# Designs tried in a protein design chat: VHH binders against Protein EXORDIUM-like 6 (EXL6). Part 24

Target 1, 305 residues: Protein EXORDIUM-like 6 (EXL6), of Arabidopsis thaliana (Mouse-ear cress) (q9m8t8)
Amino acid sequence: REPPSQIPNGTLDLSLLWYGQFTPTQKERVHDFIESLNFDAKEGLDPKVSAWWKVVESYQERFEVKDIYRQKKSNRTVAPRIKVKVVRSYVDEKMKYGKELTMGNGEKLVETAIGNMSKVVPVVLLSAQVRAHGVGFCDGTCQHNALAKIKGQKEPRRYIMVSNPEVECPGECAWPFHTADKGPRGMTYQPASGEVGADALVIQLATGLADLATNPDLTKSLFKSETTPYNDDVKKNHESSSMYIVDPATKCTRVFGSGAFPGFTGRIRVDPITGGAFNSHGINHLKFLIPSIWDPKTKSCWTPM
Short names: E, the ipSAE of ESMFold2; O, the ipSAE of OpenDDE; V2, 0.75 times the mean of E and O plus 0.25 times the DockQ between their complexes.

## First folded at step 11 (VHH; framework vhh_8pnl_2)

Design m5 (from x3 with L103M; at its last look DockQ between E and O 0.90; V2 from the best seeds 0.69)
Fold by OpenDDE, look of step 11:
Structure m5 (fold): chain B 305 residues (1-305), chain A 122 residues (1-122)
Amino acid sequence: as target 1 above (305 residues)
Amino acid sequence: QGQLVESGGGLVQPGGSLRLSCADAGSIFSRYVMAWYRQAPGKERELVAWITTGGETNYADFVKGRFTISRDNAKSTLYLQMNSLKPEDTAMYYCAAGYEVYMYSPDRFDYWGQGTRVTVSA
């Protein structure tokens, strides 16, 4: 089937809630990273954050999206694009619900992030002042991609919550910019931004976003208001346990380049000027270190490098 | 650093209309939350309206549907359509830009314009 002149695209509208105090660098890096997801950088700066995001978008192919077209020349399947936009960015610097995260106040944060918007993905970012260990952070996870029941809404809402990587198990959540808490102590890298808390935050956010965007439930919802590219019948049939990978970025934690092993990130690049570690380029020639994504075809963690 | 330049102010009769513009010379207008503030002589600066990157709008209570804040990302321009103007609306109107909305500090923006004067008088 000849690809239509225009492939229907979905839009992921993010509503950010910054809970606590953040540095300008943290905020800037997060915004820059998000913008980089759909940025068509000029030729010559490879690998690209946008290429990484294309891999995330490609997960839609697994569900035989109707609007997937094979390009005749390359036999490549073109999946619909997922545009990511920050539609709202709010800061609660006073931390209205306190510094200790509970399940109860966590839900309130998600509600706050949603506001009156029905189609947004709330992203709650916790500052260094917040302790989130009581709700499952620092227990093998530094970000939550989960569903929350929101009062007054019939359907649960998917959200991303990211704990602060500098204070919440930094050896785990801020690795490789921090010495590992467990396992072999490998080389510690410098963040490209100069701030561990900023670049580590991006890693966790990227992980959460990838996990969220590869979830069939979310992708279906992105196209619900438009021509539904999903064949529900096919989806049911393909839910065979073997092809459905949940949280592909989380599955590939601590892998940032090829040849990774415990204590080693894999092959990544270091900026000769800043000394910062990176594996991708974003907007304005910014350099990012972003997580790998599980590739079910190769049964390996795919990295930009 | 975004340079904000307001325009469109002037003298108008009560009940009249004005359209204010705020142009951003920067390249990242689409990333900004934009706001209009005003300051009357002898009074404190007060929020008029803000608009998020996604187009969500908020208005001060005194606006009561008379003003409309909008943005054109392609033109990197913020607008304030003011209708049914009152003498009480006489003020210097300022454009503000920021990356975030501070929930408890509504006046906290990263960039400010020089302002445009609006005078409503018979």
Scores: ipSAE 0.739, ipTM 0.881, lowest interface PAE 0.5, mean pLDDT 87
Fold by ESMFold2, look of step 11:
Structure m5 (fold): chain B 305 residues (1-305), chain A 122 residues (1-122)
Amino acid sequence: as target 1 above (305 residues)
Amino acid sequence: QGQLVESGGGLVQPGGSLRLSCADAGSIFSRYVMAWYRQAPGKERELVAWITTGGETNYADFVKGRFTISRDNAKSTLYLQMNSLKPEDTAMYYCAAGYEVYMYSPDRFDYWGQGTRVTVSA
């Protein structure tokens, strides 16, 4: 018998579940952002969404991150690239569990997003029609990363959940596109897409993806294709990387550019034609506002610009 | 917005095979769920199969192992391999595309081709 091979997998496969009603702009914006992560052409304007993603990828080889998590220093000199792909995108347009979600029904949406696929990251997107307080949105939380126990599986599954905040909590979760409910009331900006909900969903998804991809134990588990048949390495609670995760994009909440402070996004740009605020460029000359990423070496937020 | 062009239709004897192709002249084929539909004279258009961006497939019950949907994202081309053809398979076959699978409106697609005719007769 041959031992199972460990095949490096540089692809992060997303399974999207859109729960409720979304505009074409909201759906296209999310897909365009995801494709922009992989867009590494030299042409086009800087800073690029893909350059931001390269910072996220670099966490796999940063000594400071490995020392924090007590991991073996790698012999690799260049971090592996992580290609992000949507492998399934389903819409529950009728909202099977209604507009008022509970924690239990939230977990069932994660199961639906997984379907029969063992190697995906489920991403549940809740429309503006949904009252998501029951699953922990608003009041300081604008995207949700958690572990869900999936029926028929030994290991819990990491998932991302985001919610269009433009009706339920725009002052909490749509800043800088809406006046903040708390804290200094700085300048607000127009969303580059023209829709508050579309650009807020991108910020939330970008935050969740960055936090997920910087988790060294999750990256190992998520991209591993095979293990030994006797003893798949099921992490003990005490040794789980989730206990030591910094969540570096969440740690930089509301920081979008250099020099940020409460009430000020930092240095970002405004498109002179559309009036839309952005700090990065993606595919098709699209402009995005994306979050910053905590850098443990500098003990500060790395900003797109 | 893509332009879908079907080809490969024709005349075939019962029990024979055909391979349909659908080319996308647009630049975003790899994002689409792709589907084949058919419409016989005097009948409603019906789903034959769909395939997601990740390669998951779904087939109508009448297909039951006779047809295979596939895609080549590098060539922006969708295929339908049709084997064991029956006279009941005579129809105009259409290619369709969209971003998502709608769980309660599965025929909801944004882009449609003009169709290619398949005729099965002894």
Scores: ipSAE 0.487, ipTM 0.722, lowest interface PAE 1.4, mean pLDDT 81
ESMFold2 (binder alone), look of step 11: mean pLDDT 78; pTM 0.799

## First folded at step 12 (VHH; framework vhh_8pnl_2)

Design n1 (from m3 with I28Y; at its last look DockQ between E and O 0.85; V2 from the best seeds 0.75)
Fold by ESMFold2, look of step 12:
Structure n1 (fold): chain B 305 residues (1-305), chain A 122 residues (1-122)
Amino acid sequence: as target 1 above (305 residues)
Amino acid sequence: QGQLVESGGGLVQPGGSLRLSCADAGSYFSRYVMAWYRQAPGKERELVAWITQGGETNYADFVKGRFTISRDNAKSTLYLQMNSLKPEDTAMYYCAAGYEIYMYSPDRFDYWGQGTRVTVSA
């Protein structure tokens, strides 16, 4: 008989709503990125998307319990695994609420992504045809990890919203794949997928997922455990080994590698065959450019390379 | 990715049962929304049922209560249990797979099997 596991494995069940028209590359790229969080790239292909995700998971680390029946802890830490699964993916190719979104119809899209599922994270992906300024995009914001009041529900729901920025605000939200509109324009790179929108959506989704999965308000729902791995009140939780940091990926916006500064991504690589820029490896030999994550221990952005 | 291969079709008496299977030889099966479609001679292909990556199901009105769609991700196999079969159920049955369900183009799937024939005697 084995003793119980020290910490639970968590899940993020995503319900995707694709609003508008997307290319096959855009859809496949997002699905491949999500799967790359759960499965390692081939041995020798480093840095890995899955290793980046382990940094996100480390926000939920706890001191190891040497005697689970007596709750005796040690100086070693262990972090849970958080699997990210797409449990539903719908496409509204006709854009039921129109091309120009407001906060009101933005909330209706979140409601549609939720459906009747009480335990999903709704993810709304807006196509390049959509003008999303009315829901807060393109004015310093390139993705949402936010709360929405949903009709018929008493509690607000956490959601992720991303927008293909190719048309509306490429200079703000598609850098480094497009020249920046403000500040140092900096260098530009080619997207590894061959499509600016596809790789920009991945950066935005990665940012939103990291900010969501590190949020202490969601810890209990992630793990379905009597023991919560992370809590706001550090004085009450002797098992916590991590400091509380809000939105750690958003805090590292436009940082993609070590040594980044305004106008420079930091250290990243260029695939010599495709010309595409990347800082991580996913499944199927795919390469991704993903954001950095604030590390409270080093008080700096943790970069893939 | 993978190829979809249907099996389990055949000739059955009215009121009988069949179980269709659709196998995907790849490791990507769990990523797909899966569906069964059917097409009788001279008619348009029509949805029978779909099942999402997370197990949510939807059935056409004409088969609800008689057919059950299910999936086994460990075996990379989709199933359709068909009970109380009627002559009107005679058709080629196709397995379909894709990442998404299109709200306004419901038969838009990336991968289709060759089909398996179901014949219910008159």
Scores: ipSAE 0.589, ipTM 0.795, lowest interface PAE 1.2, mean pLDDT 84
Fold by OpenDDE, look of step 12:
Structure n1 (fold): chain B 305 residues (1-305), chain A 122 residues (1-122)
Amino acid sequence: as target 1 above (305 residues)
Amino acid sequence: QGQLVESGGGLVQPGGSLRLSCADAGSYFSRYVMAWYRQAPGKERELVAWITQGGETNYADFVKGRFTISRDNAKSTLYLQMNSLKPEDTAMYYCAAGYEIYMYSPDRFDYWGQGTRVTVSA
């Protein structure tokens, strides 16, 4: 337990369910990305994935939550850190509920991801073999950040579900590694990993994680074990405020760098060796292309570049 | 990528205890689900226990009350505390590591150690 003079850190424990067959690169890329969220070594290259995550963490300050814990740095309150860890990774290679998902089956996948764990965030990743129109994917939706009622549990559980961006509406979900279905057709980029399905998956996962982590409901859950007072009315109060933004990463869809406009990602980098597009660095100097996040202060989409 | 090395095996009397260790020389220990298997002479390899990245554990029915699987991510080491050992526990014990738990293939792991021998005899 942290001393009262310090803001406690929260932990986001992820339980991954891989529904279907995934490539080793897809799995590795997801794990590398997740570890990169909290990787802030001095020897790391800029811009960093962790800097992006710090912006996500900063949303906690915007909720105007009255807390007892304050950490003064440069005469301001410092937002608590959110540590992200994979606590379980399960694979359903046979796809128990079939390749065509219904809403009911989607809920069962979330239940499977939760298992007997009470404090995890289930993350359901759907393989290329799975079609998930029945659960509301495509038509502008590439990932779900939502609440599910779980049988036997009193409170709904927040979950992330990601459809396969390479096969499920790739013009929307795998852009800019795939030609856009709508709007101006600009230049397409190569993924840094060499696999469109891997890097696009990371983009969607990142979007979902950012949206989830900036949600006031999650903030409440992350610090529940602490004796920090939480105003249950914060959500209601902020919904009427211009400062409250729901799903800030989703709001900034298709923006990856400064100067973005329809058909253009904005300023991003291309690795001269691999030809892969990126806008941030993670663990072991790995290069990632990650989504932008809405900044209500500047009323713009923040990007690492 | 992963190199697993088991240790701690030996000769012990019935009712005795041993603690097995499995050290990973790689850098991704925290990403692994870890497991202990054993193979007795003339028998097939069988699961003893597994532990997830987050520390969730599962045990075979024959050892659930006597053995404890644990991990130290900081040391990149897996442990098996074995108490109340029986002659029937005599086997080569293997450490296994995988990135995921396959729901329909529980014995599917990516890396295996060379094993450490446990002999329980009066």
Scores: ipSAE 0.837, ipTM 0.927, lowest interface PAE 0.4, mean pLDDT 87
ESMFold2 (binder alone), look of step 12: mean pLDDT 80; pTM 0.826

Design n2 (from n1 with M103L; at its last look DockQ between E and O 0.81; V2 from the best seeds 0.76)
Fold by ESMFold2, look of step 12:
Structure n2 (fold): chain B 305 residues (1-305), chain A 122 residues (1-122)
Amino acid sequence: as target 1 above (305 residues)
Amino acid sequence: QGQLVESGGGLVQPGGSLRLSCADAGSYFSRYVMAWYRQAPGKERELVAWITQGGETNYADFVKGRFTISRDNAKSTLYLQMNSLKPEDTAMYYCAAGYEIYLYSPDRFDYWGQGTRVTVSA
């Protein structure tokens, strides 16, 4: 009965809903990534997933967004520290709404992920079995970070939705782990986990978390940008393209390292054991490929390496 | 892989109390949904309560008001405080752990303890 809250001070509590069937690797990879956001041990290898998360935590201070004050009135500026925790994980392996989702049924999955918890961010993960095109995936969109109106609640609730793209749209949403459908196809790389879907889900989830945490109020514009650095060439003449874009990780789609351009990820590393591409380190010496974050001061993407 | 070890069972009189503990020797406790199950002689194993990673709880109908499930992630330990015990509560009590709650396929847990016996003398 309490209205949806802004991102909890000090924590970002996630309630996961796994819709469809997932491999153990896919589930482990997502959990390992989430835990890596909080992992800042000195023994850990650089660059760290947690260092990337610190850029997200301090985004407003770091980039001095002029039209909106977000810091408390004080003599000193203190960047927030946001611990990310999974507080509940649901599975619907029977796919209550079937394999072909509608927008309405997508909203019902968000409601299920929320359950009775008033202060969580619902995260819906769609398996490769799910045809996610009907909820807006695969036409320039590889993850959602949005608001949903929830039955019985006055304020809309923020949610993240991700979809394993390895069946429906791998050429759009699983690059660089699959050849691209459009533009310079570029080189492909191996996923460090050994599964295209597992590492694609991490990229999507990381993008959604960064977009959410950098913009806790989706009704406010945080940047003066009419376009993205890499996506707008295809949509230049679209009549509905006049809105400001506030999602700084989504603005850096397909950028994973410094010097990126269409067909090139930027400077990233390849794991000599797995052959997998990565740009960051997490818990247990795991390696991840995570998105870049739009830097409005340089008009370019800040990259993990 | 870690093993779940229950303790705290014993013989009590009706109306008495016991506190069960379940220690996880592994490093994955904070990722688990944790549960207590019980099995009386000649009966199927049944859910007593579960607690999510974040502390949300759920109780079987027969428990409401008498038992409290809790967890201490720093100590990797699950608890069941059992009050107002009845002879019908006599059973072997098992600790269970898994990563998720299955919405439409209940009782899916990956790891189980060996159990601790609770006897309410009647």
Scores: ipSAE 0.634, ipTM 0.814, lowest interface PAE 0.9, mean pLDDT 81
Fold by OpenDDE, look of step 12:
Structure n2 (fold): chain B 305 residues (1-305), chain A 122 residues (1-122)
Amino acid sequence: as target 1 above (305 residues)
Amino acid sequence: QGQLVESGGGLVQPGGSLRLSCADAGSYFSRYVMAWYRQAPGKERELVAWITQGGETNYADFVKGRFTISRDNAKSTLYLQMNSLKPEDTAMYYCAAGYEIYLYSPDRFDYWGQGTRVTVSA
């Protein structure tokens, strides 16, 4: 337990469920990305994935957390850190509930991801073999950040579900690695990993994680163990405020760099060796293309570049 | 990619204790689900215990009350504390690592050690 004079750090424990068959590259890329969220070594290259995550963390300053925990650094309040860890990784290779998911089966997948763990965030990743129109994917939806009622539990659980972006509405979910289904058709890019399904999956996962981590409900859960007062009306109060933004990463869909417009990602980089597009660096100098996040102060989509 | 090296085996009397270690030379230890297996002479390899990345544990029925599996991610090391050892526990003990737990194939692992021999004899 941190001293009262310090801002406590929260932990986001992820329980992954891989539903179907995934490539080693997809799995590795997801793990590399997750580890990159908290990787802030001096020797690392800029811009960093961790800088992106710090913007996510800064949303906590917009909530009542800043009134409870204050750390003076350069005469400003510093937001608590959010550590992200994979605590388990399950694979359902047989796809117990079939390849065509219904809403009911989707909930069962979330239950499977939770298991007997009470404090985890279940992350359900759907393989290329799975179609998930029945659970509301496509038509502008590539990932779910939502609450599920779990049998036997009193409170609903926040979860992330990601459809396979390579095959499930790829013009929407795998852009810019795939030609857009709608709007101006600009240049398509190559993924840094070499696999569209891997890097697009990371984009959607990143979107979901950012939206989840900026949600006041998560803030409440992250600091519950610190025995600090939390106003249950925070959400209501902030919803009435012009500063409250729901799903800030989703709001900035298809923006990856400065100067973005329909059909154009904005300013991003291309690796001269691999030809892969990226806008940030993670662990071991890995290159990632990650989504932007709405900044209510500037009223714009913030990007690493 | 991972190289697993077991240690800590040896000769012990019935009722004695041993602590096995499995060291990973790789850099991704924290990504692994880890497991201990054993193989007695003339018998098939069997699961002893496994532990998730977050420390969730599962034990075989025959050892649940006597053995404890644990991990130290900072040291990239897996442990098996064995207490109240019996002659029937005599076996080669193997360390295994995988990236995931397969729900329908829980014995599927990606990496294996060379094993350490445990002999329980009076």
Scores: ipSAE 0.846, ipTM 0.932, lowest interface PAE 0.4, mean pLDDT 87
ESMFold2 (binder alone), look of step 12: mean pLDDT 80; pTM 0.824

Design n3 (from n1 with S27R; at its last fold request DockQ between E and O 0.91; V2 from the best seeds 0.81)
Fold by OpenDDE, fold request of step 13:
Structure n3 (fold): chain B 305 residues (1-305), chain A 122 residues (1-122)
Amino acid sequence: as target 1 above (305 residues)
Amino acid sequence: QGQLVESGGGLVQPGGSLRLSCADAGRYFSRYVMAWYRQAPGKERELVAWITQGGETNYADFVKGRFTISRDNAKSTLYLQMNSLKPEDTAMYYCAAGYEIYMYSPDRFDYWGQGTRVTVSA
């Protein structure tokens, strides 16, 4: 089969549900971050958020997707790109299901985020007004990449739910912008946006997105077509390999730069003007602190710096 | 910041059609939920339709399939195709932009245009 002349890109369509009240900065930072995932223009500053996302995209290689998209001209294997877009954004400002979420209510929020859209990834963001211990947050969990049973649908839907990092286990979920709840007391940093709740939210969202996008099921859904055979047998073989792990961003929690150790982020940068900590650049030269991701090639937690 | 400019308004006969456009001069058109509002003389401003970033749409009850809201993100432009116009549709039509649809405050938008006048008269 002649390789396609153009590498088809996968698209991750996000449906955002803002549950509760959020600041303009929180909303803006989330949008800026999402757009930064695919911003790889030459005029952009290094290191780039998009470079981080490329590591996420590299996980597609485990399923020999690269062989399908060999560029005829250079015999170079290029991993397909995953484009990320917000296609829907809703706010439940009254918090229909209350401030304390149960597992059942969590599923309802996921349903709300999906709406009538069949091909979206629902992303539920919880405000500072909300406690979601009943959904399993805290105790090492700041975001969920999970499956929800949706009424009327035969198959469960994968979703991301992010708890509010300022109120729900902030020492864990808002680190390094908050003092750690456990472990060595290290240096705390200021967020680049000026709001802990905004930048911490982005960290958790980034973690969830990376984990979701590296999931084999998602990759299959994005690139499987009649014209693109997906080798399911390879999936079994690669899952057993030490190179590709499940939830690679979660596995590298609290690593933001090289040389990280408990209580230390690793080598990151501080903006001399804002005092904000960052390790990457996005659109419009915006500075972000994004989590590390397990790189299957280097077998280490990778950061842009 | 969104700078919205409406165009396409004018005088039409009952049963006629108009296509309104709303151009955003800003860089973040694709981030916005967009909406059309109208205000008739002596009446309050009312929602006509909104469209999400991905193209999900909602229409007011009075539209009854006569109007179609659409968007072109590449052109940073919002459209309202209005067919089967009635005298009751006479109003100033406004373009609005926001980042989200508020479930309990649907009229909450961050940016507004200056409006374009639509007059339906025999």
Scores: ipSAE 0.882, ipTM 0.952, lowest interface PAE 0.4, mean pLDDT 89
Fold by ESMFold2, look of step 12:
Structure n3 (fold): chain B 305 residues (1-305), chain A 122 residues (1-122)
Amino acid sequence: as target 1 above (305 residues)
Amino acid sequence: QGQLVESGGGLVQPGGSLRLSCADAGRYFSRYVMAWYRQAPGKERELVAWITQGGETNYADFVKGRFTISRDNAKSTLYLQMNSLKPEDTAMYYCAAGYEIYMYSPDRFDYWGQGTRVTVSA
């Protein structure tokens, strides 16, 4: 049995739970952003959202993925792609657990997003109506990429939770679309979608996805299946990647372009027609502002522009 | 963008079967949760089944294992296989699509077809 010359693509199946009321723009922007991660068309405007996602995918050149497929460390190959898709999108428009979340209710939302699906990443999106201090939001945290204990399961499940920060903590979690509460207040910008909440949700979701997909604990979920020819279901990887860094997008909080410093986003563009700020392009030439990602090779934030 | 077009309806004897199709020419088919609804004369429109983007299904109780919803994203087509048909299955059948399933408004879909008639002889 010979190892393949190229590691096959991985998958990241998302189950969305929208908790509360959201505008059509907020839902559309999230769906469009997720699809833009997979959009590699040669024609189109740079910088691309997919080029940003390729930086996340490059973490998969680390030894853990090569060990699954028994490749030698010196094997030269292109980093495997991670296909991201939404497999279910549920809306709880009446907020079954109320507007004030606790850790217990937060875990129930994660359970709802999982349903009976064994290989899915639950993504809970909280509307602006929801007060999420009880699960840690708005106190240094603008998105969760965390583990939850699921009733009836021995292994905890990784989840992403994001919130529309327009009401509860816009000065902490909606910058640069809102004046910052702390530090230099710097220049603010208009959101490319026209809605602060929509573009803030994209930044938070992008951060959570990048942090999740670079976490080596997910290697089995991303690249193994029952049909994977070179995996050993109970065999531990021989070593963790020395290039892994914890939460590399969170590490670059408030960095959106080259030359960023407190109060300044770095180099970004402003659409001359809409006035909206962006640093990347997705499907249908849509414009997005997305976070930077720590690059362990350069020991700095990799910026879209 | 997308227009939903149903086909496969017709007249059938009790105990017979039909397969309904719903075609979408738009590029967003794979993003949709898809559903079949039906409306008998003088009655309100009711859910028959839905299928998520990932293939998870849900059926109304009256289906009782007789119908199967499925989708083929490569062909942008939704199907409803109807077996063991009964006279009470006589209705106009509609295809519906949207991005989300609303827990408290289950008939809230963005796009609807014009329907295809199914008649089961009494």
Scores: ipSAE 0.705, ipTM 0.859, lowest interface PAE 0.7, mean pLDDT 83
ESMFold2 (binder alone), look of step 12: mean pLDDT 81; pTM 0.833
OpenDDE, look of step 12: ipSAE 0.846; ipTM 0.933
ESMFold2, fold request of step 13: ipSAE 0.641, 0.661, 0.683; ipTM 0.814, 0.829, 0.844
ESMFold2 (binder alone), fold request of step 13: mean pLDDT 81, 81, 81; pTM 0.838, 0.836, 0.836
OpenDDE, fold request of step 13: ipSAE 0.875, 0.867; ipTM 0.950, 0.946

